VHH binders against Sulfurtransferase TUM1 (TUM1). Designs and how they scored, part 10

Target 1, 304 residues: Sulfurtransferase TUM1 (TUM1), of Saccharomyces cerevisiae (q08686)
Amino acid sequence: MPLFDLISPKAFVKLVASEKVHRIVPVDATWYLPSWKLDNKVDFLTKPRIPNSIFFDIDAISDKKSPYPHMFPTKKVFDDAMSNLGVQKDDILVVYDRVGNFSSPRCAWTLGVMGHPKVYLLNNFNQYREFKYPLDSSKVAAFSPYPKSHYESSESFQDKEIVDYEEMFQLVKSGELAKKFNAFDARSLGRFEGTEPEPRSDIPSGHIPGTQPLPYGSLLDPETKTYPEAGEAIHATLEKALKDFHCTLDPSKPTICSCGTGVSGVIIKTALELAGVPNVRLYDGSWTEWVLKSGPEWIAENRD

## First folded at step 19 (VHH; from w1 with S107A)

Design o2
Fold by ESMFold2, look of step 20:
Structure o2 (fold): chain B 304 residues (1-304), chain A 120 residues (1-120)
Amino acid sequence: as target 1 above (304 residues)
Amino acid sequence: QVQLQESGGGLVQPGGSLRLSCAASGFTFSTYWMYWVRQAPEKGLEWVSTISSSGSETYYKDSVKGRFTVSRDNAKNTLYLQMNSLKPEDAAQYYCAAGFEDYWQFAEYRGQGTQVTVSS
């Protein structure tokens, strides 16, 4: 059973009109790159949103004991956040972001990994606005219109969905990552090759040995930032991206995705899963954790 | 003082070619992703092309793919757009813009534009 499904803006509007049993709760999961100098919390409170939206703060809903950003939240952090937002287990959650399938895949995935029964990823809010579907333009003072609930996640699929640093390091050290896995890096090609800087000045560029570059933009429509929804279209998009970036995908091997800090890696993980690729996991700590824990001898460049 | 100065626009016949340039100053050009956007009279801004900071990734609007080529010369702080097989629908004010990643809407800087006119 997939952890979440895509839903088009048109299908979402139909769902809102037809669903009579369960609340439909849109989830603004906007996260902005620091270099964009935007404020996602201010934007939620002051800019138009899908009516009845809550705000899922990816920065705050993370493992508080880790020094690395965006690490998968503990059960306690997650349950407290969902309770404070007033989410109930039978709510239908529809996740979006203001960027265009940038951070919302990470949020939808987090909800699914923590066992929320019905999660959609809106494909996408930019298109929703383009089609002039209903928005709530009011200014609000809270991140949820709902009273607090008592949310308790009952299961977690972390073991099947996440690769941690220790596993990743052993796969690289043994040579097994390159030999036995499809390993993809969602960061830009220049960051992968070591020719463009990382967003953090204290983090060198380069890549994890054994990974292949699959920049996340190559798997979305370059104008609309939408996933292709038809099966032939997603397969064609994937095959073109693999060809353009000289990557291989062996269907008999498990797959690991990574990125800078575990957000954009879910963009490509989602695209691969839509294309029918099985056994896709995310290396949650990604490049930032890798380089800070492993040191310079474990940095590769130029497809090394 | 940050400046983006477009040039190379003009009048061209359908099927003709133009090469736009965008000279950048006042910021570290090689760390910015660059975009070309255009605006026809009484229309909104329309994305045309994106190029990554090193030039290793390029993306194009479908209607210009195969006809337009974006490039950059980081040593000269200059962005280019080679436009071939021009069509009447390509006529617009063309702007260069600078930002991060392939999200032109969040561009930090934008130029004043250069006019491209396509006449029979």
Scores: ipSAE 0.802, ipTM 0.908, lowest interface PAE 1.1, mean pLDDT 93
Fold by OpenDDE, look of step 19:
Structure o2 (fold): chain B 304 residues (1-304), chain A 120 residues (1-120)
Amino acid sequence: as target 1 above (304 residues)
Amino acid sequence: QVQLQESGGGLVQPGGSLRLSCAASGFTFSTYWMYWVRQAPEKGLEWVSTISSSGSETYYKDSVKGRFTVSRDNAKNTLYLQMNSLKPEDAAQYYCAAGFEDYWQFAEYRGQGTQVTVSS
């Protein structure tokens, strides 16, 4: 039971044309790196978007009580946000971002973890635009064209999908992480090895002991940032990446993905799942939480 | 002021080689991902290659894999593209670009380019 399905731009257009029972709601989940100096809210309101889109703010729809960014939202925060956006439980949600499978996987995953019944990840908006599929170029003043709803999530798969700090730390401390899990880091190889700086100047680079590097760029088309859609293709992509980065994946072991703040970790988690890898979870706090909570004695560098 | 200056382009025969250079100044070169992009006549801008800040990651367009090699010297603030076994379809204006992370379309800076011509 996947939390969401991948959908091509072509298939999405067909879905919009053929679906007569459920409302199809595109979800713009665009998030930009601070260094890009772009505004995802302004872009939603002023730039061409998929018609009838709503805006899902992964910064706002998070656990605000946590000192770490992009932490999984509470039920209340999530339900309130969905209600304000006018989302209904029987809506078919199709998630995209303006960067290309950057933050949209995180959004789709969040929706799935919170039990929304039908979620698609558009693969991807760059291709959608390239193919000149319909766009709304009007300027809007609201993040949703829909009236407010009463959205209430009924299921949560957090326990199945998320690894928290305490669990991660115990696995590392005991040495069980490397022995019993496939643990992959989606950050750049340089950050993993400690040769490139983190986006935050107050945090050192390096990696969690027992993890392996699996940069998210190695699992996407480097030009279009699409996932390979064919099972054989994504599997081949994964195998190549594992080989290139001298990593190992034991299919008999559960897998834990991480990154800087929990965003790009979902990119590789999605790729792994598409490739047929079972039991993939996300360490949500990822490197930022790890470093700030564990201290320098728990930072590995180079390659373990 | 930020500057990216490409050089090394020229006219070559099919099967020939060129080495492009991109000299960077006015920003912290070693913290940027670097990209090579190209534009052929009457075609749009297309991605050619990416290299991470430290150089530990490299990616290539399928059509140039095995023929082109991207590298960088952070001490010299210089990006390189070794192009071997050049084909007529490689002819284009080649640009170096700089940005953050592995998203070339969001490059912050781009040079003026250097012309690569491959004779038929």
Scores: ipSAE 0.918, ipTM 0.958, lowest interface PAE 0.5, mean pLDDT 96
Fold by OpenDDE, fold request of step 21:
Structure o2 (fold): chain B 304 residues (1-304), chain A 120 residues (1-120)
Amino acid sequence: as target 1 above (304 residues)
Amino acid sequence: QVQLQESGGGLVQPGGSLRLSCAASGFTFSTYWMYWVRQAPEKGLEWVSTISSSGSETYYKDSVKGRFTVSRDNAKNTLYLQMNSLKPEDAAQYYCAAGFEDYWQFAEYRGQGTQVTVSS
């Protein structure tokens, strides 16, 4: 079970109309690939957004002491960011992005791991716009319409949700990863196999020994980028993906997801959890940390 | 100068076949995801198919599954779309597009298109 719930655009609109106790706060967690040459901050400030949205910057709200991108934030960084955005603990947060279940799962997951009580993942903003639901087209100067708050996270599920490098390396070194875990990589099959380059030129492609490919695109609608919402549907989607990529999932084993920098890994983690797969964690540093810390002797290619 | 040039469109009867080609130049074709999109009169741009940089991943619109096949030849900088069992609702201007990652909406380049007409 994910630490957040999916919510359809239709259900979200109903929620906004009917909720009278809690404040509903949409969270724009848009992040763009550098190659797209877009600015998520500018887009938030100037392009149509869900009314009363705040902007959650997954680049800024990260462990800045780490040399690797998108590392899980410290409690202080997270609490300060949430406070500056004016978030309250009793807010219902509804996370979305302008791409479509790209970075929004990562944000929703982050919020959940940090113990925010009620988090939804909008499934998704592409459909929300398609259905012509309400948008605020005004230009704003701030990343939040709310006054600053004093947000303090009370608990963390990091141990339950995150695999760090040391643990991952030991699992790989001992051979236990392949034997005792389902380990899936959300990157493209080409990157996994070493036939496509990484987005950053200073590291090679390939994969962590003992992992299997599960490209995130195989688990989302290729047009709308939505999750199948029915349990049976997402399960069927997962089974098809596993078959298509010649992968196996043992439901009796714990599962570890990874990707390039910890973003799209959450996409497949979410899909797995929605499909009923228990004990799914994320190797946060993912391929970038792995390759930079482990060295070339720990890089596998093809299906090795 | 970046160029995407579609070809292979034409008039066919229902049930007929066409093979579209997209010749790419001016950029490193093999590092781009490629997409086929189409636009019928008085309709918006519609996604048809996606293929990854190496061709290892392919995705299709449900309405074309089993009938259309996307492929690419990186040595020739060419994208293909084999269209079989064509239906009247497939009639549209077909465009090839190039971008990064599995998100066709954010394509960086798009061609001028080739017309596909399906009529008895």
Scores: ipSAE 0.920, ipTM 0.956, lowest interface PAE 0.5, mean pLDDT 96
Fold by OpenDDE, last read:
Formats: sequence, C-alpha cells, structure tokens
Structure o2 (fold): chain B 304 residues (1-304), chain A 120 residues (1-120)
Amino acid sequence: as target 1 above (304 residues)
Amino acid sequence: QVQLQESGGGLVQPGGSLRLSCAASGFTFSTYWMYWVRQAPEKGLEWVSTISSSGSETYYKDSVKGRFTVSRDNAKNTLYLQMNSLKPEDAAQYYCAAGFEDYWQFAEYRGQGTQVTVSS
C-alpha cells in the first residue's frame, strides 16, 4: 500500500469537521507543466484554496545539487521547507493539486518517504470544487498561515522507495530488469515508443530497455482525474490498462516505475499500490537522467 | 494566428451518425494533445474524448464509449470525431481543443465549436 491514504472530498470534509486532536493541514502541491504557462505560486496566493492550506513547491523542495529536475530532496532541504511552512510532526497532511492527481501524488509520496506519520492524498481537488466544498477565496501573501516550526524528519524510506541511476543501470545492463522486475513507464505511449517528442527538445524520446508502457492517464478517470477508490475498481482499471497496452505484471516480482522527471511515475506507482501490487519503487531521475547519463545504445524504441 | 475550426455538426435523428472535423492552423499540431469537449444548453463544459499527439492513446467519456471514435491526421492538421448511434443527450456544441498531456481542462486552444442536434 502507499505511504499515504486516499481520501475523498466528502471524507475530507467530514475529517475536518470531526478531528479534534490533530491539526489538519491541506497541502497545495500544484505544479504546472511549463507549456501551460501558469504560475503555481501566484495561483496559491490569489486563487481559491482549501482553507488553511500551505504551499508545497516540488521544484523548490528538491535536490538542488542535482542537474536533474524534481530529484528527491535532501533531509536538510525538506526539513527547512517544512519548518518554514510551520508543519508539525503530528499534523495530518492532506495533499492536493489544482490539476488533479498530477503533482500531488509526488508530494504525498515525498512526505511519506520522509516519514511524516499521517498523509492523505485528496482524490481530488477537481471533485472538491465540483461538490462546492469550502474554499478560501482571500488573497494571501505567504505560503503558509502558520508560524514557523522546527520540523525534523526522523525516518526515511528512500532505500525502500527509490531506485537511483546506478541501480537502474545495473539492472538494465545485466538484463535483470526485464527478467526479474516489472518496470513501467508513466510517460505517453508515443514518448515511450519514440514517436512523440519529449517536452524538452534536447533529449530524444524512447524508453529504458526492459520497461513497459503504462501511461498514467490509463489509470485515472480521464475526465475527473480521480483514482478509483475501491480496491476492485482500481484493480480492474489496472488490468484493463495492462491489456490495452499489451503489458504484463507479475505480482511476485518487484516493480519499478519511471517517467520523464519523476512526477507522473508516482501517479502510476500509487495506482499500482492501491491495486495491491507490492514492492513498488520509483526510478527518481527517470527518463531525463537516463538519457543524459546513458549512451544511445541504452535507448530503446517501439516495443524493443 | 492559431485557429481551430470545427465542422460537421448538424441535425440528426436518434441512432444517426455524424463526423466532426477540426482543422488546425497556426501551431505545431503534431505536438499537441487534442480534445473534444461539448457543452449542452444550461450545462457546463464536459469532456468527450482525448487523443495523444501521435494518436497512440485515446480516451473517451464513458457515455460515448463504443459509439464515438477520435482520430487525427497530423499531415492534414485535422482532428476527427466519428459519432455513431447518437442519442438526444449527445446534443451540444462540440469544441476541439489543443493542449499538452492528458489534462483537457488545461487546453491552450479551443475552437468556436460546431452544433450537434439530435432530434426526431
């Protein structure tokens, strides 16, 4: 199961109304594709948000020493960010984004990997708004309404949750990835096959040898971008996707998810875990790191 | 100048068929995901179908699955929607939209629409 739990808008509203011990902190983890020409910070400050929300910037809260985007943050970067946002260890964090399970899974996962005790993924803000649940329409000047705290993460599941480049490369080189793992790529099928370009023009499309395509859109409701919440439903969704894309999943094998930069890979990771797939990890650097570090001989196309 | 021009709408009887087209210009069509959305009177904009840049992925609203087929011709900069077995509830102004990724609500461009009416 995921390091966080899904929560429906209805259940979230009930939680807010009934929880008396822990502080419930909504976390806006909105991230926009550069091509959308939107500003997630401005939107947080000026657009309606869930009351008492904080803003979690997945770009800022990353390994800044890495040349690759969205790399998992260092403990210091994470703790400083959480402290500045005034987060407390006993807070119940409810993560959402304005897109719909796009970057919020990444945020929720990050929080979970860093050992925050109670994390929910709102499923999702689109539905929350659709149902006209409470919003704060005031403009704010800060990314948190809370005073600064001293947040110190005490547990990390990085080894359990993350595959780094070196490990990934060895698995590919040895042939173990294809033989001993389920490896899924969340990018579009076209990017996977090499028929669509990457968002960045300086790298080719294609896929890591031994991986299979599992576009993240196939695991979400195509209109609302929600996860199926029922176990049977998400399982059925996964089975359909596997069939549609002619993929196989062996539940006895560990699973590795990847994408372009480590964001949408968490979308499918979450779906797999919700469907009961055990031992799912994320290749964090994903295709961007792979292509930039590996030679052309390590780029596959089509279904090779 | 970016343009999306829908055509092919009209009046059809229940059970009938229409084929919508969307002619695109002014942008690199082949790099965009395309969407069909529709708006019925007194209703909000609703998603109908999505097709990826290369056409290798397609998604449909549940209510149109098995009846509607989205396709594209990148050489002609044209998006299509084949609508079969039309129902009264399919009546709406149909729009084509262009964007990135599988998030239709963040489409960058949208056409003026074409009217589909389903009536006996």
Scores: ipSAE 0.920, ipTM 0.957, lowest interface PAE 0.5, mean pLDDT 96

Design o2
Fold by ESMFold2, last read:
Structure o2 (fold): chain B 304 residues (1-304), chain A 120 residues (1-120)
Amino acid sequence: as target 1 above (304 residues)
Amino acid sequence: QVQLQESGGGLVQPGGSLRLSCAASGFTFSTYWMYWVRQAPEKGLEWVSTISSSGSETYYKDSVKGRFTVSRDNAKNTLYLQMNSLKPEDAAQYYCAAGFEDYWQFAEYRGQGTQVTVSS
């Protein structure tokens, strides 16, 4: 019952050729770090894309009442966005991004949490391009080629998938996070330790007490940015990362992932789930919410 | 203004060693992730290695893992690449580059390169 599955570029092309019942809708979920000085909306409209793609704007499709970026969208925000993009419940959604398994796991996860029945994460668009599979190079003026639909999400798995600030704070305050959970932070090790600055200047670096560093780059192929898909390869990758960052993972404990703003935490959540780790949730507000709500006495540095 | 200057290239025999340096100026070196990329004649750029801004994370292309070591000295604004057990396929122009996170394709700065030649 995973919320979404990986699909290789080869398997995706075969699916497109063989699927005769349901629309296959590729979803460009590209989000760029501000420091990269790139424009994801302009890129969708003007750069090659998988044919028939829609653009899922992670910044826009978020809880509008929260002051924090990328917070999980309300049902109304989500349903309105999916309707405006012309998505139907029986569409097969195939999510990708132009970076390489950076923001697309967050989008695939969001779709699955809101109950969309058939969601894939493309592993990945960089490889799709490398294999020279078909692209649409036309310039377009809209973020979807489909007419508006009437999308209504019927189910939400937020309770099973998301840890909010209050729960996270109580787990830290009680000492139970360190004791009863596997808690991982997907940010770079230097940001975790407090030795490198956060990208956002008003946010100090450091980590949530009781978390362990598991930088997201350690769970992807460092060159292709793909998830390992072969069974022994994913387990070997995870074991190496745990060793390299001196982390423990007790399979009898539930797991919580976090990051800077709830995007890259899904990268490691996905890798853990591929490796068979059960009961993995995301602390959606992540480091940004933690620091701004908790204050400096709840910031840890180095290795606790 | 911004400058990345590679040095230390040259001619070596197969199995030999070489150490590249990249001197940085005009930006805050210690806040940038650094990369080594290379280009053989009539080929595209190829990623070799990444090192995080503090040096706490390093990543390598599979074909160089165990033979090459990336390092940095933030006090000297210098990036290094120690290359051991060199092979003919390592011959290329080597560039250092600067950016953010482990995505070399989005590097903000790149140097002019230094040539590594591997021949008997």
Scores: ipSAE 0.798, ipTM 0.909, lowest interface PAE 1.2, mean pLDDT 93
Fold by ESMFold2, fold request of step 21:
Structure o2 (fold): chain B 304 residues (1-304), chain A 120 residues (1-120)
Amino acid sequence: as target 1 above (304 residues)
Amino acid sequence: QVQLQESGGGLVQPGGSLRLSCAASGFTFSTYWMYWVRQAPEKGLEWVSTISSSGSETYYKDSVKGRFTVSRDNAKNTLYLQMNSLKPEDAAQYYCAAGFEDYWQFAEYRGQGTQVTVSS
């Protein structure tokens, strides 16, 4: 079973109208780049949202023991956060963000990896607004309209979904990443090549040896930021992106995606899975962890 | 003092060409993604194209793809838009904008614009 499914704005409003058994809980998972100088919490409280939304804070719902941002949360961190938001196991969760399939794939994936039974990714909130579907424009003081629940995750698919630093380093050191995997980096091509700076000034640009550039923008509609949903459109989009960035994809090989901090890598992971690519995992620590743990001799540039 | 100054607009016949320029100053141009955005009379802003900070990635609105080409010269702090095969629907005030990643809505800076008129 997939960890989450896409749902169009039209299908979402039909679901809301027809669902009689389970509570439908929209999840605002907005995260903004620091350079955008926006406040996602203020935006949730003060700007229009899908009615009955909760706010899932990707910065806060992360491994507190790690020095790296956005690392996958521990069970305790996750369960406490879901409890405080009032989420129940039988809720149908519909994840969106205010950017356009930017951080919401990471949230939907996190919910699925922690075993939440029914998760959708809205494709997408920009289109939902464009089609003028219902919004709650009221100002609120809380990140959830629901009373605190007692959420206890009982399943985890982390072993199937996540590559950690130690595994990634051994794959690179042995040369096996390049030989036995499809390895893709969702960051911009310039950051991959070392010709554009990273958002953090203390992080050099470049890439993990053995990875191929697959910028996340190439797998979304450039105007609407939607995933292509028709099967032939999904495959055509992927084929074009692979050609444009001179990448290879061998369907008999396992696939690893990475990015800057483990957020945008899920954008391309989702697109690959929609296209039928099996066995796609995320290197959760991504470029930031790699650079800070490995040192400069393990940084590649250009297409080397 | 950040400045984005568009130029190169004007009157052109359908099927004609124009080349827009955007001169940037007051910020480190080579670290910003750049966008072209347009506004027709009594309409909202409409995204046209995006170019990454190094120029390595370009993205286009479907209706201009194959007709418009975005480019940049980081040594001259200048953004360009080559507009070929112009149509009446392309008539608008064209703005350059600067920000990060392919999300023009979050642009930090925007210019004053240059008018493109397409008339037979």
Scores: ipSAE 0.816, ipTM 0.914, lowest interface PAE 1.1, mean pLDDT 93

